VHH binders against q9y6x5. Designs and how they scored, part 7

Target 1, 379 residues: q9y6x5
Amino acid sequence: LPPKLLLVSFDGFRADYLKNYEFPHLQNFIKEGVLVEHVKNVFITKTFPNHYSIVTGLYEESHGIVANSMYDAVTKKHFSDSNDKDPFWWNEAVPIWVTNQLQENRSSAAAMWPGTDVPIHDTISSYFMNYNSSVSFEERLNNITMWLNNSNPPVTFATLYWEEPDASGHKYGPEDKENMSRVLKKIDDLIGDLVQRLKMLGLWENLNVIITSDHGMTQCSQDRLINLDSCIDHSYYTLIDLSPVAAILPKINRTEVYNKLKNCSPHMNVYLKEDIPNRFYYQHNDRIQPIILVADEGWTIVLNESSQKLGDHGYDNSLPSMHPFLAAHGPAFHKGYKHSTINIVDIYPMMCHILGLKPHPNNGTFGHTKCLLVDQWCI

## First folded at step 22 (VHH)

Design ye
Fold by OpenDDE, look of step 22:
Structure ye (fold): chain B 379 residues (1-379), chain A 122 residues (1-122)
Amino acid sequence: as target 1 above (379 residues)
Amino acid sequence: EVQLVESGGGLVQPGGSLRLSCAASGFTFSDYAMSWVRQAPGKGLEWVADIWQSGSEKYYVDSVKGRFTISRDNAKKSLYLQMNSLRAEDTAVYYCARESYNWQRGFSYDHRGQGTLVTVSS
């Protein structure tokens, strides 16, 4: 039988949650599989960019999804929750589900994943659910497992997405131990449901399953605000994205805008596009705006009003609070093996290997995940 | 049009009680988690409590735990906040807020009422 892989994302699952909270189901999953304790994600540490990095192996500057909200100055197009299905935004890369589906006797499924409801390179997932936050995990799980079990051509790659603990992290803050404990228990129970469902269907032993996340969550506060209105008139620029990384499109001379912002706050770095640090790999794309503001960890960039969020993400990808984890189980993976860290872009070549796919050029390093795989030599 | 209208605020002595109400209209109330948020004089907006769609899940900020109770009646499209053992620090304008979450847009309160003033003073 061809290898099968289910990629599961729990949005905003900060890596150190595993150390600070109890996850009996997830721990059992890990015990029978592998764990990567920290995954260094890509900058900016937002949902769409990082999810697309997972499935392309590319930095954001390369795959072109550089934020959850984008603007292209040449075409004058906007990318947002109300306008995200134009292939224009996605076609700068080839995600793994497209590669998989173009193979003979294979199909892909998604319940849900950024980009899976878009014809990318004229290919759309054979099975997918449109994004709808109101759809229960159970329904998503039922659909994805049905497709994995009964489809022809067989579904060999599938994605499953859930919005927690990101939503709760924003609401309650990651440092709210009592409230987050309740939320995270629910997440663990969902993992239990996932495993149980797979076992019931006879998929557990033969299906490779990766459970991961796109980013972590840092604690925010009303005491840590950066008000841009105090530094520059709103008429001088267009805001493409706000916090914690603001994308600024100047309406006047760029230098003048920069000069007004450069000393706005000691807790915010202001970069001209060409001066963005190389380590972010966030420079070589026209969709990156001329000026980028990067708030320090836990600081929020605001306009007019105070932030209502107690947690946020999108910060420097070197910050541990931004890092997710990766766990995996299945015939491709060792049992009872733990690894310290990988880069999020390393997941792509690993998944390609598992599925027997030729990877597109990518920024991942297969060598970083070799120790997770039973068919690889690990020194 | 989405509308949220708060009521029930007023002047109360420390240790007293108030019950706030929020009347919702213009949307399917049961499809949304709802929050109470408050703004004290000279301070920013603070989350107080939320209740998820079914009403079974309730969360509170630490400072109000054991004193405040959030509830909802989906049939009446109403949100409530029972406030007991009120303290001076609870003085604020209290707002009913509709929660909105999207994996791309993130979390926000996409609608908020005009608020009702709660003053706790001797």
Scores: ipSAE 0.887, ipTM 0.951, lowest interface PAE 0.5, mean pLDDT 96
Fold by ESMFold2, fold request of step 23:
Structure ye (fold): chain B 379 residues (1-379), chain A 122 residues (1-122)
Amino acid sequence: as target 1 above (379 residues)
Amino acid sequence: EVQLVESGGGLVQPGGSLRLSCAASGFTFSDYAMSWVRQAPGKGLEWVADIWQSGSEKYYVDSVKGRFTISRDNAKKSLYLQMNSLRAEDTAVYYCARESYNWQRGFSYDHRGQGTLVTVSS
């Protein structure tokens, strides 16, 4: 029987939620599988870039999805929520579902994941749902399990995406323990439903399941605003993305724009593209703009407006508040093993190994995940 | 066009009660989570409470927990806020707001009404 893998993302699930809240269903999943307590994600710590890094093993500069909002100076194209389906944006990498479904007697399915509704290299996921936040978790689960159980050729790689706790983290703030405890309890109940459904359908014994996330969440405040309009007139630049990493395309000499911004706030770092810290791996792509502004944790860059966000993400990927977790269960994984940390790009070569796929060139290190796998020496 | 119309505001003494209503039209009401937000004189907007699509999940800012109750009637396309034990600090214009979430652009309020004034004074 060919190996099968279900990759599940609960958006915005901060790693330390596991320590600070109760998750009876997720803890039982972990007890019978593996946990990585701390996954170091990629900069910028936004949804689309990190979901694409998981499935390509690449840093953002290498896969080309460098933000949720982008501009390409060569083609003059804009990437946004109203214009995100052009394969041009996605074609700088080959995600795992494309490689998987091109194998003999295999297909891929997606109950939503960034990119699975796009024909990347003229190949779209064999079965997929278009993104629609109104579709319930139950319906997503029904579709993905139906595809896993009933498709020919068989679905061997599948994704399932859920918007929580990201949506509630933005709305209520991660430090609102009462509201977040109720949100996180509902997510734990959904994990319980997932496991129960897989057992009832006879999938649980031979399906590998990864439950992970793309980033965490930090608390924001009306007391921590950086008003960009107080530092520079909007006519001197085009704003490609705003907060917490602003992407600035100068309309005048770049050095003049930089000089107007460099002392705007002690809570914001201003980088010329060539001066972006090497540890971000965020320089070598034309979609990265000539100037970026990086707010300190919990600070929000605004344009003469108050912010309604009580939580946000996108900050420096060294911040523990930006880091998710990874849990996994299935025949490929040990039982009851805990691992401290991996890099998010390490997930891709591990998944390729589990599925028997040859990975494309990538930034992950298979050795970092060997201890999770039953067929590998952990030494 | 999307329309949200608040009503039920007025003058009330501390410790009193009011019930706010919001009539929604121009969209499928049951597809959207809804919020009450408020703006006190000279202050920015403050989130007060929200209620998810089915009406079973309700969330509150700390300052109103135990005093305010949000509810909705999807058949009547209406949102409500029962406000008990009112305090001077609750004085504000109260707005009915429609929530919008997209995995790429994030969370926002994409529509709000004109508001209804609540004044709590002795």
Scores: ipSAE 0.775, ipTM 0.895, lowest interface PAE 0.9, mean pLDDT 94
Fold by ESMFold2, fold request of step 23:
Structure ye (fold): chain B 379 residues (1-379), chain A 122 residues (1-122)
Amino acid sequence: as target 1 above (379 residues)
Amino acid sequence: EVQLVESGGGLVQPGGSLRLSCAASGFTFSDYAMSWVRQAPGKGLEWVADIWQSGSEKYYVDSVKGRFTISRDNAKKSLYLQMNSLRAEDTAVYYCARESYNWQRGFSYDHRGQGTLVTVSS
């Protein structure tokens, strides 16, 4: 009778959407469970790094997925959406589904989560869907609930990923209240469908469900561009990642490249790798390039071209606009409890506790989430 | 080869109407959300409207709401923009753009046509 956990991510769900928009279905979910109003995520506040931090409990420098686009100077390997399946990139950590399915009489399932289709430490999720944005939420939900209900060995850990509101946040901007209200209503309807499906299948009372996100979204504008071409010739560096945290690999003397960039814009901080602020925990990995550029909130780094993004993320993880929320329901969780904040790395040791797994070394603090759990003393 | 070909631009007086068309080829049209974007003289690109794959979800920039209607015909692989109550500030080159979203690279327009000029003046 092992406990079961479904981890759900709605990509780019900014924490303050809960206060500024109506979510009747999500609010019902919260009412019968727990809410963490703000989750402090990891720098950089991008999709792949933060999804991997949730399932490893590690800062990006420690798990090795330091951006959505990376370069490893030793092996000369590139990480991109066309080349993200090489276990080399993922093997610096052990995600929870690997630990879970290596236990006796357990398996793991994934309706899309970064890394679940990769054989990490020669172990791929027992059941998984390859990423395909054309697959409906209903089909993802049908697959994951089928696996939870019918598998031998039983699926005890499952993931479900959805692209919204990240996609619409980029397109329309988080401050477009009319457009975002309609998008967020559709997302709330999907949460209603999730809960109703779990109830109809008899899963709702004995399945632990976490609904969370990887990051928020901030408003961008054509009035807030930083043009690198105005400061430095392309031939002096290789660009590994662009905005809002640019990763710069110098082709000439590093100090010369730094000096050309340091006064490029008052709305951008330029760091040599050794000078990156300690609070970012973003220094001790070979995949972090020798120079990074960190744009101020709402500013976009460009190469002498317009940006059509009206919203973006990836900024400083101290910014409230970058923070998601976490809600949870199930036998492990209290009912009607609200908590102000946790760190995103704290989710991993909490999940390990719920599943009875020994966590690998990590940066999370179990004590930060104890008050969410019925079996813990809250101090 | 992905191709997007806009048509229907022209000169029109304020308060008038135009209908823009975009013919798509070289890809499965119904798998993609589509946008109209525009560029006024001396200005950057501005998103105008988009329409999701089935055609049931339509979104607009504030300045065109109630005046413009985006639509698509998946059988004809065509995107449309009905522009009513045109104003001088609607003067721009209008582009048909294919949306692309991937969880790793994010949102972008991966293909854009050559554009069709709309001029609104007395």
Scores: ipSAE 0.802, ipTM 0.915, lowest interface PAE 0.9, mean pLDDT 94

Design ye
Fold by OpenDDE, fold request of step 23:
Structure ye (fold): chain B 379 residues (1-379), chain A 122 residues (1-122)
Amino acid sequence: as target 1 above (379 residues)
Amino acid sequence: EVQLVESGGGLVQPGGSLRLSCAASGFTFSDYAMSWVRQAPGKGLEWVADIWQSGSEKYYVDSVKGRFTISRDNAKKSLYLQMNSLRAEDTAVYYCARESYNWQRGFSYDHRGQGTLVTVSS
């Protein structure tokens, strides 16, 4: 029988939550599997870009989902929460569920994952749920386990997505220990539900399961605001994306816009596109705007009014507060093994290996995950 | 049309109590988590408390814990904030706000009422 893999994402699960809070269910999952304590995600550290990096093994400049909100100057198209299903935005890469779906006697499923409700390269998963935040975890879990267990052709790759603790991190702030403790307990209980369901269905021993996240969360404050209106008139530019990484499309001379912004705040770096640091791998895509503003950790870029968010993400991907974790269990993985760090793009070639898929060209390094796998030599 | 209408504000002495109400209309109230936020004079908006859809999950900012109680009646489409042991620093306009989350957009308060003024003074 072909191997099966379930990829689970708890949005905004900061890596150090594992050290600062109790997770009895997740810890049990880890004890019987593997843990990567820190996953260095891709810049920008936002939801759609990083989720697509997980399933493509590519930096954002390469897979083309460079932000949650984008603009293409040639086609004049916008990418946003109200317009994200145009294959135009997704077709610069081939996600793993498409590769898997195209195999003989295999199919893919999603409850949910960014891009899974879009025909990418004219291919869509056999089973998927449209994004709906109102759908309970239980319903998502019911669908995904039904598909994994009863589908023909068999579902061999599936995704499961949940919005917490990202939503709560934004509301309460990651430094609110009491409130976040309660939120994270609920997450651990959901992991317990997942494991219990898999055991009840007889899937636990044969299904490979990866539990991970796309980014962390940093504390924000009303005392750490950067007001762009104090530096530049709004008529001089179009805002494509905002805090903490703002994408600026100048309406006047780019140099003039840059000069107005370059000294706007000591807590914000302003880059011309060609001067974006190489370490971000965030330059070689036409969807990246001519000017990028990057706020320091914990600072919020605002227009006129302050944000009510007490936590946010999207900052420099070298910041530990932006890093998620990865845990895994199943026949492909060792038991009781912990690893310090991998890159988020390394997950893709690992998943391809587990599923016996030929990976598309990617930025991941299979060697970084070899120690997690029972069929590989760990040097 | 989504509407949120706050009431119950007023002048109260330190140590006093007030109960704020918010009447919701134009949407399925039980499908949304709801928040109270406040804005003190010269300050920005501050989150005070929220209650999730079922009503069983309640969260508070540290400064109001033990003094404020958030509650909701889904049948009446109403949100409440019982405020006890009021302090001068609680003086603010209090707003009822509907929470919204999207995995691409993130978290926001997509609707907020006109607010009700609470003044705590001797």
Scores: ipSAE 0.929, ipTM 0.968, lowest interface PAE 0.5, mean pLDDT 96
Fold by ESMFold2, look of step 22:
Structure ye (fold): chain B 379 residues (1-379), chain A 122 residues (1-122)
Amino acid sequence: as target 1 above (379 residues)
Amino acid sequence: EVQLVESGGGLVQPGGSLRLSCAASGFTFSDYAMSWVRQAPGKGLEWVADIWQSGSEKYYVDSVKGRFTISRDNAKKSLYLQMNSLRAEDTAVYYCARESYNWQRGFSYDHRGQGTLVTVSS
């Protein structure tokens, strides 16, 4: 019998929140399961790309969701919050819920996850909620547990997404100890509610649960702004995405645009597409624009005014502030085991193993996660 | 048709108090978290406080903690800021702002009023 897996994301949960704040419920979850203290995510460290990397095991250049805002020059298509449901954007990869529910006697469910309401390769999650930020955690939990407990064919893979602490990290800044402590306590209470609900419904003992995130959060400041309008006339380029990784489509000679930008700020790296560092794995997709600007940690690219955010993410994926954690509990996992680090793309082949699925070609390394699993020899 | 109208600003001495009000219309007020943001002359917008939908969660920037109290009345569709122990550095235009969050676009203020001026001087 294939085991069941619930994949939970708390958006923007920086790995070091675990050591800097109190999480009695999450720590109890970890004590009876496993912890990966540090997950190295993919560049750019944005929500849609990293959520899709978790479920495909692919770098952004390979799965095609390269940012939260994109432009495809061949088709002239734009990707945005008002235009994110076209399968065109998602079809460069096969996410795990598609592979799962194509198996006989299996279905998939989603209480939100980027892509689960899109018919990717003509296959949409068997049960899903359309994205709506006003839907409470309790309602999302009610739906996902109902589907896990009562569906035929049975739901064997499920997702649950929550917007915090990303929303509060942007508003208050990750370094505001008092405000973030209160927000993170509420998140820990939601984790307690999750575990309690699974126990009450008889799901806890036989359900594998992963709690993770897509990225962290860094402190921003009005003293750390990079004003592009001071360096280049906005008529010389089309802005596809702004901060902290700006995506620049030149309207004039590309070298001329590059030269106007390269000295704009010592706190911003300017890359021609062919010069993007290989370690980013962020070059080989038409949706990556000819010039990108990468702000230093805590710096904000603006056009002609100040930023309203006190925290942001999207920066270089080598930065510890951009990294989430992963915790897991269930029959597939050891109890009380702690692991230092994995790559976010490693989660996909691990999940495929747990579910008995053949992974599609991907960038993950199963060996990086095998020590978390009871059925693997760890060496 | 979303409308936010601030009132209650004025001139006050240091150490004094003011109460700001914001009347909301054109949307379901109780569905939205709300903020006060301010802009001092020659500076950018600064977040001051916010209050979540039910009114039970209130958050403040460090510089106003213990001096300002945000509140809301969902039945009256009104947002308030009680400002005590005012200082010269509190001088700004204060805006009532509606919060918006989308997992793709992120956090922003999608509507704000025209503001109400608070001047703290001797």
Scores: ipSAE 0.812, ipTM 0.920, lowest interface PAE 0.8, mean pLDDT 93
Fold by OpenDDE, fold request of step 23:
Structure ye (fold): chain B 379 residues (1-379), chain A 122 residues (1-122)
Amino acid sequence: as target 1 above (379 residues)
Amino acid sequence: EVQLVESGGGLVQPGGSLRLSCAASGFTFSDYAMSWVRQAPGKGLEWVADIWQSGSEKYYVDSVKGRFTISRDNAKKSLYLQMNSLRAEDTAVYYCARESYNWQRGFSYDHRGQGTLVTVSS
């Protein structure tokens, strides 16, 4: 039987939630598998960029999904929630489900994952659900398990996405312990449902399951706002993306725009594209705008608006509050092993190894995950 | 067109009670989580409470816990906020707001009513 892998993402699940809250089902999952306590994600720490990094092993500058909202100056195309189906945006990389289908007589499935409903390199996921936040976890789980169990060619790679605790983190703020405790309990219950379903279907022993997330969450406040309108007139630039990393397209001389913004706030770093710190790996793509603004942790960039969010993400990827975790279970993984940290791009070569795929060139390091795998030597 | 119309605000003494209502129209009410938010004089918009689609999940800001109760009637497309033991600091314009979430766009209140004024004063 070909190896199978289910990749599960709970959006915005901050790593330290595992230390501060009780997760009976997830802890049981971890006990029988492996845990990476911290996953250093890619900059910017947003949903689409990081989810695509997981499945490509690439930094954002390399796979081309550099934000949830993008603009390409050459083609004049926009990328947003209302326009994300054009393969143009995705074709700078090859995601693992495409590799899975092209290298082997196998199928892939998604309920859901960014890019899985797009023909990338003329290949679309064999099975997929269009994104719809109203679809229940149960329905998503039903579809995924059906595809994993009954498909021909067999589904050997599948994804499952869930919006919590990201949505709640935004609404209530991650520091609202009481409300977030309730939200996180529900997530743990969903993990319980997942495990139970897999056991009931006889998939549990043969299916590799990774539970992870794309980013964490930091507390925001009305007292920590950066109003760009106080620094520069909106007629001088186009805003491509806003907070906490603003992408600025100047309508006048770039240097003039930069000079107006560079001292706007002591809680915001302003970078010309060529001066973006190398550690972000966020420079070498035409979709990155000429100027980016990076707010400090917990600060919100606004345009004469009051913040409606009590939590947010997208900040410096070195911040612990932005880091997710990774847990895994299955025949490929050890039992009862805990690891301190990996990079989010390291997940891709690991998944390729598990599935017996030849990985495309990537930024991950397979050596970082060897200790998680039963067939590898851990030094 | 999506419409949210708040009512029930007024002047009340400290310790008093009010019940706010929100009438929703122009969308499938039961498909959305709903929030009450408020804006006090000189302050920003503050989340007060929300109720998820089914009505079984309710969440409150700490300052109103034990005093306020959010509820909804999906058949009537109505949202309610029972406010008891009102305090001066509860003085604000209260808004009914529809929650929206998209994995790419993120979280927002995509619609909000005109609000109803609640004044708590002796």
Scores: ipSAE 0.931, ipTM 0.969, lowest interface PAE 0.5, mean pLDDT 96

